VHH binders against BTB/POZ domain-containing protein 2 (btb2). Designs and how they scored, part 6

Target 1, 284 residues: BTB/POZ domain-containing protein 2 (btb2), of Schizosaccharomyces pombe (o74778)
Amino acid sequence: MSMNSSTEISQEPSIMKPVSSISSFVFNAGFLQGTFSDTTLIIKGETYHLHALFLGRSPVLLQKLIENNPKGDVHYTIEVETEDPYVTKESCLFVLSTLYCDSPRIPAEVNVCSVLAVSDLLGLDTLAFEASSLIEKSIRPETMESVIRFLDPNFEGLERLKMGMYPRFTSGLFNKAIQVMYNTLVSNWNTEYARLLCNLPFEVIKDLLESDKLTVGASSMARYKLANEIVKMRASFRKQNHIEGKGDESVVLAFDEGSRGIQLVHIAPGAESRRKIWKATSVR

## First folded at step 4 (VHH; framework vhh_6qgx_2)

Design s56 (from b07 with S109R)
Fold by ESMFold2-Fast, scan of step 4:
Structure s56 (fold): chain B 284 residues (1-284), chain A 125 residues (1-125)
Amino acid sequence: as target 1 above (284 residues)
Amino acid sequence: QVQLVESGGGLVQAGGSLRLSCAASGFTFSSYAMAWFRRAPGKEREFVAAISGDSGYTFYTDSVKGRFTISRDHAKNTVSLQMNSLRPEDTAVYYCAAGSPEYWEKLYRGEYDYWGQGTRVTVSA
């Protein structure tokens, strides 16, 4: 007997001495080592070698296992089709690994937005809500643009921002982002928010700058100055990037007590109206 | 005795490439997860990449995704880290590790059974 072979064998406790808990054994031997794999799962062209018993904890994967191998054949092959760019191999691996764990946590090293996307894809509601909660808690001035891009990556507008791309889980995030902006916009508009403010829809900018929740300096002139500078920045950005807007954006003074002293107005290309002051809606 | 020996470190210009290798001995290589960690001067050890045993699953930290590729050769008992598009921020001592993690977080937290002595990578601007 070679001493080298004896030493090698004695240094493999994971083979010779099983882990003490079911959860540890299932994660290490089952998921990481692929011991006794019986299922080939294909997601977005990536292949994963896993176990039908644990994949059955996903309602989506359980349905596919039943439909594609109803007689309980020795090996399963199932596919999940998606064009979602947030579905990545590393996030699929993490989310699939949660099916092999009793109490999974989302670690800081994994992209939480991608975890939400994969969780939604596989019908893992609890994990998707946990991911959404972590995104909500991450909303700060310096992360705001990333959150807004996640909610509306195709620049569809206000309704998409309010829902997000995964409405069951993301529909509350935009409101949280707006609340953070009310508290920090005045101090950070030309630094942390400059690019974001250029890319937000006019309707969002209007609601934000006209809001009584945005405290500028207790004067209509301070609010007018802030809004005017932001509107000028937006106009410059559109001109430099050859982005066709729906017309000229401007700020006017409003004397209605229901407004915070200003109104943002948007004149569509080719519109001929000569309104100086837009009236607030006073009809019920 | 279990031993991990790193090689392939050196000085490279930003945008360049390096290939690190880790030679493992004293155990049955295929039953262990293998990982790379790094430590810049004055900073704590950071996870870079890991590869599982028989399933061959790969794991990366966000800052290296798409630039670094981890691979293993069971016949040679080696794990390699191909580093492309190197940045000054990648400057660190790189360590090879081997273990049998029991849960996901253990892959990233450096709770591995065996460690190499490290190999230095310097990326100049």
Scores: ipSAE 0.322, ipTM 0.616, lowest interface PAE 2.5, mean pLDDT 82

Design s58 (from b07 with G110S)
Fold by ESMFold2-Fast, scan of step 4:
Order: sequence, then structure tokens, then C-alpha cells
Structure s58 (fold): chain B 284 residues (1-284), chain A 125 residues (1-125)
Amino acid sequence: as target 1 above (284 residues)
Amino acid sequence: QVQLVESGGGLVQAGGSLRLSCAASGFTFSSYAMAWFRRAPGKEREFVAAISGDSGYTFYTDSVKGRFTISRDHAKNTVSLQMNSLRPEDTAVYYCAAGSPEYWEKLYSSEYDYWGQGTRVTVSA
């Protein structure tokens, strides 16, 4: 998965060439050159010169075409409004071009997160599921921050992460991401995960570091040491960026009376949260 | 055995021209799409231009559009890149590629099966 594209191309009107295949003509003359365009589509202020016949393959665009012109005019003008930052001109060009293709595929160099966003916007379920599958297969330490930011761009918390921003297609991606983090965090927390761990909300850090699925070694002390280093890094980051909060996060070893004295590692965001945890667990 | 051999690289002054050639052997040349990619020092490989097999449709990255022209000669099994109005930013190793990409896939290096060793182009200021 590549989040970057060095290739910038635009629709380019030119003289039509005779071709032997319908697919070649439709894509090259129709989409790329805008030959015989009958529709002006506006997405996020960008204008595209396209064809109602092919845009009708999108259920969202089909509905807009029908609503705007039930009797069929010589030219259509339709608009799709969105504030989604993943909807870019480049991703729109790619996704709209798939309406002019038979059996399109998503190239490795295209921003697959943006393809999913536009596919969701235009009701292209098959393409959206294909994009989601590619995102799932791309999850590894070096892509983790990008995936987490895609699921929860404002770092709202666990509920957003579990659903993602496009729930029909992104729910379940966090389950894969968290499994990769469970398996690789110990080796990568200070390299691949440092920035991500600093930006994640407290509840997510607490859930991650307290999880029995996170393999950190044989003892509670190994988990305590790891959690303490991460919390220290988060505190340093907050100080450097003047981020206000309830004070210092802390790592504590708690006695679990219910499990016959086994010590548990707890992450607390200062005195108020610590009091609430102790009240809830009734540790005495 | 498929083989692509580039030639025509060299040193040229800004505003000058160079013509790169790629000789192809070992496959049915006319059925393959052909492309040029480049890699500048310290940067990743980027798309420059592509030409389709039978229909001859051409694709260009915006930064070279109007300055570069890709063409193919089916009789000689060659693809050429005519580079005009060269800029220092065009300095790179240029690679010839062959494959069967369709549609937008022509723009992406991962879609090409065969690659040449590259030819160096240096454009001085």
C-alpha cells in the first residue's frame, strides 16, 4: 500500500482515435479525453466532464441523475457534497474511471484509503470491499499509524476505532490492527509506534497495555516496565506540545484479591482516575 | 527470454533535447504496453510516459506533458522517448518497462513484468 502518488494526471481533451475494443474506446476516448461528455459532475468543488450512461453504474450518481432530469435532457449537472479529507481529486479520478472499465483493479501505488472513501461516497460497494481487503492485508508496523489515523482521524477513542469512518467496510479492520500491535509492539514501540502511541487517547492506551493478549514476557514486572516507558514518552510529548490534561498518567501494580493476590498492571490518568479505578475494583 | 535494452542517455544542457530508445526482444512486442519510468538520486521510481500495445494511446505525467513524446516502432521492436526542453529536475536514470497493464495500471511500476537496466540522463543548469 502506498499513501503517496508522484503521478498527477488530468482529463485531457484531444482528437479521438479509432480503436478495436469497446473497453479501450470507452476508457481512453470517453473518460480520459472527455469525448462526447454529457454530464458535469462536481465533487468537493472539483469539476469532471463525464457521461450519464457510465455514471449510472453508481447507485448514488444514478439517483442524482434521475432526480435532476427525469425526462432526459441534453446535458446533466450534478453535485456530490462532502467534507471528507480522504476524498481527493486524485482518488475521484481513479474511482470515476472504474465506471468506464470492465473488471477494474486497484493498483498497489494508489491510495487505497482514499479509494475506499470515494467508493463509499458513490455507493460502489464491491470496490469499497476490495479496498478494505487491501487495507487489511497492508497492516504492519510501518503502516500502523496510517491505518489507525484512517479509522479514527480525530483520535476519538475505541468506539470509533472499532467502526472506522466507513462502518460498512471498515468495521473489523481495528481487530486486525490490534492483533498486529499485540505481536509487534514490544519490538517497535519506540520506532514505528512512537508517534501513534503519543496521539492515542488514554482509554486506548489503557486497553492496549493492560490486555492479556499483549505478549510482553513472563512477569507483571515486564509489562509494568514497558507501560511505564510508554507513559513516560507520552508525558514528554504532552509537555513538548503544551497539551493540557488531568495531569500525569501513571502505571501502578494493583493487588487482585479475586485472583488470590496476583498483581495486575493498571494505567491511570492521574489522581481522579486512580480513585475511580480503586473504587470500581474494590481492592483492599 | 524477454530482454529490454535502453540507449541514448547522456549529459545535456538545460533546454536541450535527448532521444532515448529501448530495444525489445523475446516477446510479441505489439501486444505489450511499453513505459518509461525514472529514478532521481535519493528518490523513488516515478512514472514518466506509457504507450499502449495495439491502439497506441499515450499517457504522460503532468510534469513532462508537452515536452516529452513517447512512440513505438513495431517493425523494429523499439519504444522511444523524445525529451525536449530538458530541465535539471529531469536528471535521473530512465528505465524501459514492458507488461500488460490495462487502464490506469499503465501508470504504476508494479504492473510491468519486464524492466531494462536503465540509462542515465544528466541535465546541467
Scores: ipSAE 0.177, ipTM 0.556, lowest interface PAE 4.6, mean pLDDT 81

Design s59 (from b07 with E111A)
Fold by ESMFold2-Fast, scan of step 4:
Structure s59 (fold): chain B 284 residues (1-284), chain A 125 residues (1-125)
Amino acid sequence: as target 1 above (284 residues)
Amino acid sequence: QVQLVESGGGLVQAGGSLRLSCAASGFTFSSYAMAWFRRAPGKEREFVAAISGDSGYTFYTDSVKGRFTISRDHAKNTVSLQMNSLRPEDTAVYYCAAGSPEYWEKLYSGAYDYWGQGTRVTVSA
């Protein structure tokens, strides 16, 4: 701690103050001021000066403290390594601060996805579930891309998206995000949502557009028109950004009623278009 | 008596920079978290940035992250806000505050113990 100022100046010989609560004292003097720090914690290259007693509330940090007992020195040094881009200094500060209070709440000023990432990293299940709940409540067309990227940051595919990053805590988010996505597909798209549709893996787009949960015009033609628009947009995006696919994406009218009247397919380069031989199963 | 005096406000073009300063007296500086809040014309007061006591942890609202930097000088008992890449929407009266927060949310709330009178910042298009 700093030793460069007199504490007597801030105290008047006045009426005795009541003893502060344990939580208030621990948060202010311990966490914010770093008074009597006995532990150096390093996360992703950032250094934090904290207290073994309070860090022990994290099962992950407790294990590291036990394994790295100073063996005669009174000061601990422990490190947590991660390559998770959602683990940020701000989220670490917030999550670590929750170890210094009894009833933490996630404030609007901190990124909730980052709070979930750090909570998972440090084994703080209750906080991770609270973060997941807040993410679920925030899902709307404007926040959809950030949620999808959080669940599947590299757009690895449908399996990753269904599981989600931190799958123990995010199991409900995929279903909510997909439901909002179905609803948004039938409205006018803003630039952010259009960009999301271009970035999603083919299998995800295929599942969305072929799904019976997508309610468009109740006809094969309405669904075909929507799917064709999306496929064209995705093709333009790939060409503009020099992204080579495995083949051309296409939508065809399906003969099989189980497909809701359309199918999205990959057409190999040089193959004849088979679009003309497919017809709608039922036509008015 | 605790006193906070702001300075450094003024008129600046969009994309420009300003440095606000807050001189603190009457308390042990390192024992208090220091913060900047702002109030735009016709709007409520909002949190901008805060810095903790001796640990020096910094906190920012999303709209200023990467553009504003809060710092403190214990020897001079000052807290400063370096504002870069200013936008017309940053136009407001900026207030310095000091307090001893009891939990994280109190860093962002207007429930600080001491406040300055404010300094005006106008950013033209």
Scores: ipSAE 0.450, ipTM 0.732, lowest interface PAE 2.1, mean pLDDT 80

